# VHH binders against q84jc2, part 196

Target 1, 232 residues: q84jc2
Amino acid sequence: MSKMRNLVEEKFLEFYESWVIQLELYLHQLLIAHNNNTMSETELRHLISKLTTHHKAYYTAKWAAIREDVLAFFGSVWLNPLENACSWLTGWKPSMVFRMVDRLRKSRVVLVEAQVKKLEELRVKTKFDEQKIEREMERYQVAMADRKMVELARLGCHVGGESVMVVEAAVRGLSMGLEKMVKAADCVRLKTLKGILDILTPPQCVEFLAAAATFQVQLRRWGNRRHYVTHS
Short names: E, the ipSAE of ESMFold2; O, the ipSAE of OpenDDE; V2, 0.75 times the mean of E and O plus 0.25 times the DockQ between their complexes.

## First folded at step 12 (VHH)

Design ld46 (framework vhh_8fcz_2; at its last look DockQ between E and O 0.23; V2 from the best seeds 0.00; counts 0 for: pae O 8.3 > 2, SAP .749 > .668)
Fold by ESMFold2-Fast, scan of step 12:
Structure ld46 (fold): chain B 232 residues (1-232), chain A 126 residues (1-126)
Amino acid sequence: as target 1 above (232 residues)
Amino acid sequence: QVQLVESGGGLVQPGGSLRLSCAASGFTFSDYAMNWVRQPPGKGLEWVSGISGSGGQTTYTDSVEGRFTIIRDNDKKMVYLQMTSLKTEDTAVYYCARFPYSELWEYLTTGKFDYEGQGTQVTVSS
């Protein structure tokens, strides 16, 4: 039932709402830091660390939740429809962050040739990892249809009490496979984020993180308001 | 019209305390996170603390953590900064600020942000 929430959905909704509110506070700190050229490298690195820790906390909570109910993350109740429309395998599409990186080429930051080259290499690698996961998901769906679904359909013909337990085991197996796939996608996300931050200087990291957080916060606010229409 | 009016600054000795106040008007106060930012002499604008619209979450820059407390009263449309154990490094003009969602990209690209008040001077010295 799409309108009803289980315990995993309710707990993660509470977590996510608090997490996004904290992201907005960090965004305000990033925006001020971005426009302050008197900050030390140590101060900037500490701020970047706060954001990195915040994103890692999200994945720690997500992975605990998907162990209990991975399907809660396919059509998440804590995301508005606009956020859900932008989802790729339960989260942001890794290659999309390079659109934020491309903005750095035209902003106040100066990317040196070596950084441009490394970012392009990372972009290509990220696209390759995305394609690999998409192929794995396709293979998983085919295997599900050939093995688990046929098994479930066959067991549905036998109404003995034992058939219920076998069906539950098969459904559990399907969920574990999806959990593995979602974690693989999240690993690509984390590697992509880390890779970008490793290539950029601390001031460039602050601008990148500020741009990414600005987009995320605005996307949520725009989606939340779309249900209210002005009277004609 | 959006207005933010800061008050409460002054001269204080190291180890002393001050409470800054910000009176807000012209917007739905509880819909916005509120921030305290400061500009020390010879430095750029530094973020100090932020509080969520509900007041349920607060964040501080590391140099003031444990010494400063940000509080809000949504009924009075006020945000406060309680400052204790003040240090010479806390000397700055303090501004109350909000970041409207419609202006985030403009602030990021131009650095221009004028939805803060005129500020209140805090001087920590002998």
Scores: ipSAE 0.753, ipTM 0.915, lowest interface PAE 1.0, mean pLDDT 85
Fold by ESMFold2, look of step 13:
Structure ld46 (fold): chain B 232 residues (1-232), chain A 126 residues (1-126)
Amino acid sequence: as target 1 above (232 residues)
Amino acid sequence: QVQLVESGGGLVQPGGSLRLSCAASGFTFSDYAMNWVRQPPGKGLEWVSGISGSGGQTTYTDSVEGRFTIIRDNDKKMVYLQMTSLKTEDTAVYYCARFPYSELWEYLTTGKFDYEGQGTQVTVSS
């Protein structure tokens, strides 16, 4: 039927469609570059910069949008159900990105001991930051449940101006709390990405960025194709 | 069978222009982003430009931005590369390329890229 999208959802859907198409074009550039051992360090760093700038643009747009409507990012209309099912607090789970590094180490990427040590330190810090956010989200959910019980108790006899104000305050509190949690999660994502790229050499960064973009592009393609499959 | 046939190469002086063509067959053309890649003498394969399936988005390597234009015609199943202000460093065999989604991880892990066309030679020389 004619499900109405709010303005934030419509605007971000248009942005995201364009953004992921551009990511695919950068992926093709990365795929050619990762197998070209005659590229200079300057050329590699510029390509890496294109990708980091592209990711930064995503978060810039996202943070503007969550200020308007953070709830749009929980079960997003611009993502297919598979993409939404893989989301942790509106995005990829930071600690899971190290599985991608591990897979590259088993195939093409050779890391020296100093890099391995730094990656392990980063992995531990990333997991710690994730767990801190998860604990804060749990506390927030408990606090919200308590506020709703108070609201129900007050509404048991009548609904007046004070009852409406309490409900409105609870809704504003939910939105503000979720905004903070989403931004905190995004900051962990950006810190983790930056940390990995700082530890890896430029050719290794190209391999990592290619793997990350491949996963995102394939997740979109796999999820979009599911409903056309007639055999399992 | 998937086929990509490049043409339009040749010998040209620095500052000159050339238009490369790529005829595609054997797959749903509009489903794929298309790319131009090149191999200069004695160097590895370089990515030059890409265009989205609809044609609405394009990207270029820095050294050709402002000089080259990638265009597609989905009705004719053609990709073009309009090259202007050619330089000796643009000398290469040029290929058009696509990346089937089912092969992305294999390419990433093995590094083996299989050309679907034979390419077209561009030589920029005085």
Scores: ipSAE 0.707, ipTM 0.902, lowest interface PAE 1.2, mean pLDDT 84
Fold by OpenDDE, look of step 13:
Structure ld46 (fold): chain B 232 residues (1-232), chain A 126 residues (1-126)
Amino acid sequence: as target 1 above (232 residues)
Amino acid sequence: QVQLVESGGGLVQPGGSLRLSCAASGFTFSDYAMNWVRQPPGKGLEWVSGISGSGGQTTYTDSVEGRFTIIRDNDKKMVYLQMTSLKTEDTAVYYCARFPYSELWEYLTTGKFDYEGQGTQVTVSS
């Protein structure tokens, strides 16, 4: 998608490109760790910590950016169309990771009953939180489709004056709401991730993170290939 | 088959310079960010530098920032690491690295990573 980029988009694009490069490297380390059963628990935990820190860095940068322009993230220029199509409120859908966990279980990962139970509880909670956020998001979206939408429609007739001010105020209000929603969604993502990592053993965490990172990187690659675009 | 072949390592004194090369084959080179990683003696693999598929973006670990430069030639399918002001702590086996899988399913089904680089030894010693 070709559009004029603003400063926020440009900066975040640069950030994200570098971030993805690092992610790929961590993925490599995760894969090595996964294939090397000689790594100590301490070493595994250290690697896990690096990954979690890396993700935290992303959200730190994201939250800083959305304070400036949250709308940039609803048309993320740093993502390809496939990545964007798979996005839920500007990121991965939290409940999706449980499918990854399920897949791990099918791929020779043995979870004890206690872990399975905890994961299920977390899944239910995550799903509930997602739905709550979705309802709130809908509320914001519907609220926009009132008199304010009429003003937006009139904007094509008159690009100045009081009506424009009203529309701008409405958009600002929406943006503030969107920022809250995005942050809320991100919190669910982070909590879900933390929850999963707290339930899994270090080796299982490494495998899970490897799978998640692989999915992310491959999604980007597939999208780029499909659209004949090279991002990073 | 994905292949990464590193070269250019050697023994140098502190403050010296080396240029590492990596020849890539078996995949669409420009689609992948390429990286240099290293394994110091008795330590785990650590990331050193990365470069985007187009070469437009580069990044470095803090300890090598300003001293190392990563470059790629997509026409030649080469990645380079120019190392300057080398330190003893830079001693390691250096590997050229990329995302090892073309498909998620490949990893999930095989449980193996496809790393073909043999690495090149860099020793910095007085």
Scores: ipSAE 0.015, ipTM 0.282, lowest interface PAE 8.3, mean pLDDT 84
ESMFold2 (binder alone), look of step 13: mean pLDDT 86; pTM 0.881

Design ld47 (framework vhh_8fcz_2)
Fold by ESMFold2-Fast, scan of step 12:
Structure ld47 (fold): chain B 232 residues (1-232), chain A 126 residues (1-126)
Amino acid sequence: as target 1 above (232 residues)
Amino acid sequence: QVQLVESGGGLVQPGGSLRLSCAASGFTFSDYAMNWVRQPPGKGLEWVSGISGSGGQTTYTDSVEGRFTIIRDNDKKMVYLQMTSLKTEDTAVYYCARFPYSELWEYLTTGNFDYEGQGTQVTVSS
């Protein structure tokens, strides 16, 4: 009982556990589809649509939750320590998905020159957008150390009336700034994902999504395994 | 060692029903999602349905949605596929499959899927 989670953390924990379980089921479908040359383009596009809808559902739930408590997403209780260590502004680092794209260069169905060019252009744009957000976060962190914020922190030690209200207003302001920053990062994530899927053929999309889901599911599994191997 | 034993296949007329069963042993059954995969004559493997380790979540390929139901009994270490409104296109060998976390990258890169069972034949014809 002494270890309490707020309502936002409890609700998102329940959502996220279900979301990851569903991702694993979609991954199994992707793995079989990847190795089946008899699937039609329509069938592959339907599968890709299921995955993109699933990812959009995550951001819909996340943005509703951060409106209530953005701080819950920094050091999240629904993520294990390994997942938290691999996080960039509450999620995956957009430029890192190009590692998974690079795997397609070793695929049986090779990327054509036009795709390689478009993917490189997207990579450059993604890195630029990423760096812009990093500069905004640096500015935010500097503002937190501002003389005014230091003064508000000192006043917060006074119990009663006006000092309590002033501290609460400052915390709300900080939370709103973080919410804006997290949403900006999520927009870069979604634009990067959409951009990649728009450039790739349906079979390449299936392989890309399978690679991304494999990494996500395995990272969670590895971080959740904390036990000794005993000789039986 | 891991064993999966499928049963319940047979010959059925279009519009008919069959219930497939898979008996699992050699692993902690409730820790793994279970899948039904099929191979129609002259075609590749097709994923049909999946169920989470707890049984709380299920997913189906579009062509069987609303016609097939996947369920599991963790106490009996069984997974089932209830098939209704069967079509000639459902004719296939049906396999029960498990995807260990340690082998996901191998499945993706090599296409080597170890379905531990022999499969059960479903034939839908008049």
Scores: ipSAE 0.720, ipTM 0.903, lowest interface PAE 1.2, mean pLDDT 85

Design ld48 (framework vhh_8fcz_2)
Fold by ESMFold2-Fast, scan of step 12:
Structure ld48 (fold): chain B 232 residues (1-232), chain A 126 residues (1-126)
Amino acid sequence: as target 1 above (232 residues)
Amino acid sequence: QVQLVESGGGLVQPGGSLRLSCAASGFTFSDYAMNWVRQPPGKGLEWVSGISGSGGQTTYTDSVEGRFTIIRDNDKKMVYLQMTSLKTEDTAVYYCARFPYSELWEYLTTGTFDYEGQGTQVTVSS
């Protein structure tokens, strides 16, 4: 089990634990700000900037880590099983954020017609980009069934210096395709997040970010509690 | 059940210092981040500072950064706000707050905040 943790996994685990704790603190600030209608636009924009910077820090760290070992992000040791089960190409599914946006339609901070139109245009584009990546992933999975990939898997059964080196080189090669796909998915995530924030007013941005962060921290809490679930 | 009791407020001159205290009971204190929030006269509730459950991470609103320090003592189930270089705009009722995971959506939806207690008044004036 200790053999399942490499240097990349250890470094990113430390980073992620710190990152999610900081996200929770920002969430508390967002919750208070959301329920305070006397805050200035400048104050709200500063808070939105803190969250945007925090998310940028995550992708900066992630992209550095996936260059070393993208496979660490498939079945990540820093995520609980529920978080891993809910992942789409190593992170949140971009179209899911529009469910948080839909919440704004019933919120105290109303969306105007022009915003609704722009958000629907963005939703359509996001779904199209997701579908394109899903087709690429399917093609990658089909390629894994290729004769050459099957032969490489067989080589992994032999314990010998040359055989081990060949398998290691092949795994690094395979991970390059996954790295490209993960970066493509992250680009869709970042474009979607930026697009939403550009369309929304500062109070709406605060509510959107608060909803998204609430979902993320609750999902983590729910998954962690699974360790104590019994069947009576 | 869950109780948060604030103390330490008072009248101070601009540039002065105060230390606010919050005594917590009825929950596993170290499992929760703790926050200080305040309500200035004529304004809504403003978030001031937060501290992680372990005390290893802290965050401050821009207007108090460098002047206020949030500290916790998990053994005593206390959270503190050390305030220095106080300004007239720091005048407010200060509340100690936690956001339980099960109620985050409720708070986001209703704005209902049951864990503030009575608060402690801080007045910065000559």
Scores: ipSAE 0.718, ipTM 0.902, lowest interface PAE 1.3, mean pLDDT 85

Design ld49 (framework vhh_8fcz_2)
Fold by ESMFold2-Fast, scan of step 12:
Structure ld49 (fold): chain B 232 residues (1-232), chain A 126 residues (1-126)
Amino acid sequence: as target 1 above (232 residues)
Amino acid sequence: QVQLVESGGGLVQPGGSLRLSCAASGFTFSDYAMNWVRQPPGKGLEWVSGISGSGGQTTYTDSVEGRFTIIRDNDKKMVYLQMTSLKTEDTAVYYCARFPYSELWEYLTTGSFDSEGQGTQVTVSS
């Protein structure tokens, strides 16, 4: 069990590091495209498709990994402490992206009334779906009573193979329920992302995706920098 | 005091080859992904290619995939663009670009991109 968890963490760490480096390269491409008023709609749609495929690859890899060890995604070793502190059910909080859309509205992106209305409808639906998952997580946490967790922690203090096996059996039960909730949260993320991209024009999609990637890359950079400890 | 100095451009016939060079100074070169971007006559900036800080990953725009190769030498603080099978549509001023992490949001929100070098002119003519 513990050997299986180590292998999942190691393999996903390698995948994620590569995935983030590629995201940064796509971000640079998006930034140049955003500043280029001569790109055709076909060229912009192709770039948007590259980013969509890149995110799809992330969830494909993630879902394969959580099937083996979902607990690796709660306090992930491939994320720095700042990234982990900002996580909601192992990823970005779906409603957060609407704050990003609102910031873009105040920059160079001009949203027409029909788009504003559709984005508001999507925001309400996303928040509703998000709250459903939060209630399910709360019910799950209540079912995992403190009494049981305290007893498992007590057993973990004893040096022996039997105590390790008991802890592993207990966490396997936890992980099956968590896997279902993580997948549900990821489905809300993907539906929200697709919904926004379906409402926005190709130039607006490029700006939105660039904003999302910029936030993700900068959050990682801020958490990894030494001055984060010194100046924060 | 970041400096990027591009060189290697020139006049070449269609189907020809050129190697562009970019010399970097004033920052920890291996910590940054490096890019080549170009500006064709009468058009906006186009992203051409990118390479990760370690050199382990490269990405190309579709129109140059298989024809251009981006490479870096971290010891010499150099990034290169090897161009083969050049086409008339490759005619542009080529810039070496680093996107500073502190300025990523500014580049996005203001729509302003300040090249850190003067660029190098590539002209492909029949």
Scores: ipSAE 0.564, ipTM 0.851, lowest interface PAE 2.1, mean pLDDT 83

Design ld5 (framework vhh_8fcz_2)
Fold by ESMFold2-Fast, scan of step 12:
Order: C-alpha cells, then sequence, then structure tokens
Structure ld5 (fold): chain B 232 residues (1-232), chain A 126 residues (1-126)
C-alpha cells in the first residue's frame, strides 16, 4: 500500500531527523564532559544513562515502524547515500564499533589488561553473532532465488492472474523474514553496545560514546555536503 | 571570520536573574547548534545548555534545568541564556560555543577548545 508506505516513511523521517539533532546536542555535552576532570562519577553515569536511553528510544521507534513496513528500512529516505552505503541490515555493523574502542588505547584514561581481554572476548562473540545472521540472510536470499524466482519465471510466461498472486505472496513472505532478521541484527547491536559500556569505566564510556556520535554526525554532514556540492 | 560576542553578565544576588546574549557572525547561523558553557573558579569547563539550529530542541545540564532557558533568534543571529533563581555555584565565566563538524575529532583527541569570544562574567554573591 503506497499510502500506508508513505505514512510510515513520513513518520520515521520526522522521528529520525529529530533524533539525530538531539544526538548532536548530547555529543556537545559529551565532548565538554570528556575534557572536564572535575566531574563526579555520579554526574558521568547520569550522562551515560541519558545517551543509553536515547539509543533505546531509536530502537523502540524503529521496531514499531518495521512491524508496519520493514521495506522502508532498505534504501531509507531519511538516510543520505553515504549513510546507506555504510549500512549493514538497516543499521551499523556491530563489529565496526570496536574501531571506536581501539581509540581508548590512545586516550588519557588507559585500558587495563582485564578490560582489553573482556573487549576482545566481546569482539569475537559479536563477530560470531553477526556471521550467524549473515548465514540466515543468505539462506533467505537463496531460497527466494531458487524456488520463488523459478516459479515466477515459469508462471509469468503463460498465466497473468496467477503470476500477480504468486508475486504478492513472495513479497509478503520476504517482508516477514526481513523483519525477523532486522530485529535479530538490532539485538546484536544492543548487546554489543551494552557489553562495551559494562566493561568500560564512566570516563571511558563518555569517550567511547563521544567517538561513536562524532563518527555518526560527521558521516551525515559529509554525505549531505557532498550531495550539496555535486547538486548545487 | 567566525565571531561570537557574549554580553549581559554582571553581579547579582542569590535568587536574582540575568539574561546573557551572544551575537554571531561569519557563518550560516541556522545550520549550527549553539551552546552555553561555563568555567567556575577552580573548575574545568562545564556544559550548561544547547539549542538546535532551528531552535526546535533544547537540552540542559541537570543543575540548571527549570532555572535556565536557552533561546535563539535566527533572523538577528543571536543566542540568549535566560537565567533565573541564580545560586552562588552559578558564578562562572560564560561562553557561547559552536562546534564545527570538522573539529569534532580534533576536540575529542587533543582536548583543544578555542573560545570564539571573550566570555561574560557572572558573579552571584550577597
Amino acid sequence: as target 1 above (232 residues)
Amino acid sequence: QVQLVESGGGLVQPGGSLRLSCAASGFTFSDYAMNWVRQPPGKGLEWVSGISGSGGQTTYTDSVEGRFTIIRDNDKKMVYLQMTSLKTEDTAVYYCARFHYSELWEYLTTGSFDYEGQGTQVTVSS
């Protein structure tokens, strides 16, 4: 339904634009906090909780939208082409956040051996969970190509009405399967984020969240600026 | 060419009010979130409040929530901080700040933050 599809896209576009604007405001607070050694642990934990709540709000909104139209999240209108190019199953690739973690080895609040060991264990587990989802997606794509596409090709040559019904059933089946896979990917994202924050100290959490938000904000602005330069 | 000029500070008694102003020039003002940050005597730089480019979203640090209001006028290229119920602990030099997206990594990695303005002194005492 194009009207239903447009409504889901419009609603999530409005939500996402607002969500990213709020993330940038939180990023500014994180950058100042990162450079202020007079903040208490309680103050830092409160700021970390603010960011964690903000990320949870994103997944709450996303899962509500996906329940209505998962296909809106493939080639999303609220993301620029660069953001879309960096997407893995409608979001950030879980293992890539360990690139931000690597920055902590260069920070003034150094990682201890026990933290390094736990982060490496989490990296391995995250990669394993990520690969399980990739195998499941490959299985869905192969099944679609092998059975449904052959049936569609055969039917499409001779019977118009039956072809329409088979195509509609195939699209519906794909949408249901995609919803399950996207939610599974989002669960790995949330587990990875929680795992990292559980291992890090509050000052390290602030630096990690600031690095992650910096990358997200810069990627969005770089993609938008490139588009402006090429189309202005 | 980017310039931020703060004003409106002064001496005020506890429970009093002040309105700080920030005049911006040299950039497309509505494209940037604006922030108020302060440095109390003997402490590090503390983030106070932020406002989105459109003015549609605002955020405050816990200690000022409900007491301070950040406002902007994009036509005049002005940011304001309306401060009420002032406390002794609000005594600080207040700076208007803009974080350019190209400087975010440098700020994070080097800790360098150049004030674009001179700041405005707020003193809350009897």
Scores: ipSAE 0.699, ipTM 0.895, lowest interface PAE 1.3, mean pLDDT 84

Design ld50 (framework vhh_8fcz_2; at its last look DockQ between E and O 0.02; V2 from the best seeds 0.00; counts 0 for: pae O 6.1 > 2, placed apart)
Fold by ESMFold2, look of step 13:
Structure ld50 (fold): chain B 232 residues (1-232), chain A 126 residues (1-126)
Amino acid sequence: as target 1 above (232 residues)
Amino acid sequence: QVQLVESGGGLVQPGGSLRLSCAASGFTFSDYAMNWVRQPPGKGLEWVSGISGSGGQTTYTDSVEGRFTIIRDNDKKMVYLQMTSLKTEDTAVYYCARFPYSELWEYLTTGSFDHEGQGTQVTVSS
């Protein structure tokens, strides 16, 4: 897989490595803010804005890349196998992010009843949107499997350029559908993230963003087996 | 309510084979990706392999790729790990887990792994 990188994969790998390094730097700032009560509400809001802008930059780059090759995002070369195994339609599963919210309820941070109610409403809406996308994707995956069988049968009857052109057209048609599905999933992710940050206070947002960045960084580190192989 | 029961471990010489099984109950099995993780003697958890809820995507850590195969049967609520060409460094207690978030989150943030099963011991030695 690493040996078969195309131009889109190489460019996005470079982008992603830089993006993660910057996320780690922002995580450091989030942890300082979490552990130091001297930051003003205005300073917290600026830090939160940096994080949201950083996440929006990821999706801007991603959406440009999927226009060129959406399949690169299904089994990405810039992610380790564990990171890929944890993906749902090329990213984190929106309904599962509420586990990080549940962690806030276990901390010394107090959520008022109005916040709890709004978070539960958002959780339900998020799951509904997620399930709608999952049903659409399931039908698409079935259609892809059937077309794969037809495609293989046609290749068995043809030799040369015509068979290649038919395969290329079929792949491009399926890729357009996948692009739409990936963007729909990303929109649910962005709406869920925005919704959570709108409900939480700035200190709570800092804690949530720190937890999310910590999970992403630690998932990457734990999944990088080559760096953690023991010698004993 | 959630139950994961691992079995199929044992003592094997290097180069040998084993098939691990995990029986699942108490949740909608097909909604979850399933994973094998292992704990070598005196060390922390190591992720080994994962399989998507549908079974359409499988992934492996580098050290086992080409040697281990993860399989699921959603009708029977089973996940398996077919292990071949076993090496001494594969010696560990093997657990199955439903990821990405519940067990993984707690381990990565607290260092505590809440075992839903007792795991199954695999020992590879001459």
Scores: ipSAE 0.086, ipTM 0.563, lowest interface PAE 6.0, mean pLDDT 80
Fold by OpenDDE, look of step 13:
Structure ld50 (fold): chain B 232 residues (1-232), chain A 126 residues (1-126)
Amino acid sequence: as target 1 above (232 residues)
Amino acid sequence: QVQLVESGGGLVQPGGSLRLSCAASGFTFSDYAMNWVRQPPGKGLEWVSGISGSGGQTTYTDSVEGRFTIIRDNDKKMVYLQMTSLKTEDTAVYYCARFPYSELWEYLTTGSFDHEGQGTQVTVSS
């Protein structure tokens, strides 16, 4: 009962494997930069830029892939079960990063009052955006049980060219809705990330990004060990 | 216990070639991406190349792109680094690594990896 992978899944899996390797590289650089503090501000900004570019590349690839099969991302085969369990609308939950920031503050990151204020404003905004998306998603999910979907299910029981076409069209419609939601969520992720990075100083950005990357890498590691996944 | 044993290093002239090998044991080899990292004299650890668990994907640091090739044999639990057009700046101790956070952290704190490998010295000099 092995899950058959479609072309989108296979391609994205390959992409993701490479992407994760690069992420680990950047994590290394972030850790070095953070721990040794030997890099100039310019160098730090460059490193931050590389990381942001790397993340942008992920979403570029993701968005290309979801155009073909958004459903692949709701059962991401390139992620282990733990990673998938922690996913919110096919990715990390934007509001989660603020907990990371809070943790940093409790450790050794010193934020000025102006930064704290801005972060709180961003937190509220992010949470609000998440809730909007969640409500919209709920609406879609509930709508799946409407008459149209019942008809779809009924038609799916019939063998015929016309019926198949109707089913396909309906599935496409649903997929488009899901794609919209995923993109919306991703936009919130990107905006949140940008917002945080705009508020923090370069050294603080490096520390934050290191923490975020560490979390991602460790989550993957833990999940792989637990479930014996053949990823990185 | 995770063991990584590097070999193949040596002294070469600029423009020369070397092939590094890494023998892995103590873990499910195919489940992990493998990496080559290097430590130049007086410098910190630098990532060089990585290859996915399946071997289907490879990546390189910019400075070695087009010159180095990473390959793995999952049946033999080996990873290789073919180095060509070597430069003086490629001089370093080269290590094979799974590149998990734990190893990176260990390196940063202790200067060592949590594997048996001692690295292999690559010296490029005229």
Scores: ipSAE 0.021, ipTM 0.405, lowest interface PAE 6.1, mean pLDDT 85
Fold by ESMFold2-Fast, scan of step 12:
Structure ld50 (fold): chain B 232 residues (1-232), chain A 126 residues (1-126)
Amino acid sequence: as target 1 above (232 residues)
Amino acid sequence: QVQLVESGGGLVQPGGSLRLSCAASGFTFSDYAMNWVRQPPGKGLEWVSGISGSGGQTTYTDSVEGRFTIIRDNDKKMVYLQMTSLKTEDTAVYYCARFPYSELWEYLTTGSFDHEGQGTQVTVSS
């Protein structure tokens, strides 16, 4: 039973550790490419495609896992405490990536006025979609305090096959609601990422992806350092 | 005191093979991914291949995939690049590189990095 309940966590832990190691390798490639003015547009687009495919693989694996156990993502064993503290609905907060985009305004590869306007429009839209999901989460939290849930919790205090089935059905309903919210948040993430990459030139895409990967790899490194200190 | 020492370069005919070596010292070798980077004549630095600290994962730039193999020996603190089916476009100075976690933002911001090794010349010609 115990083994069965943790199967999703065990499989995703194995996947995620491999995925992050591969991200670090792609980051090294991005850092070198960022400094190379002799790369063709085709070469840069292939590198950008590697990163977008890598992120797509993450969401493919995540959505398969949340169909089985969405709650595994609300206390992820594959993330260190620092990574978990920086999480918004099981992942990065979409609007936060615009801080990395802002760096491009001061970069050697200058953003043109048309790009700045499109990025600001995307930022506003992303924040709006983000707030819609936050309101849905608030409604979900209110539903947890609803009288029906209080009555189900009361029934859970009485051990019996019928009461156990009713409580388990309610938990499955709760999980389905969370799954839909997590997928909605992930859709905003993917839409935001695609939108940024569609607006930026290939060299700017490489710089943006390198900044994002640098933050992710360093956040994991800083959190793991603290984790070793707490164990040793 | 970090050192990376590349060797194994030379003159080879198109279609030939070479094995490059990188000897590392002064850091916990298995904690770092290692990379091969090259600079062709008159061009900027090109990333070629990378290998994870454990050696369990590798990746390659498109132009060398299927032709080059990166491997490491953590006991000997060595990284290798096995090159086959060499092309004239592979002519370059090859460098072994690691990226210190403390310097990632600096590399991104300045658009440059200091390779710790002196490089090894690979020339592919008839």
Scores: ipSAE 0.737, ipTM 0.908, lowest interface PAE 1.1, mean pLDDT 85
ESMFold2 (binder alone), look of step 13: mean pLDDT 86; pTM 0.883

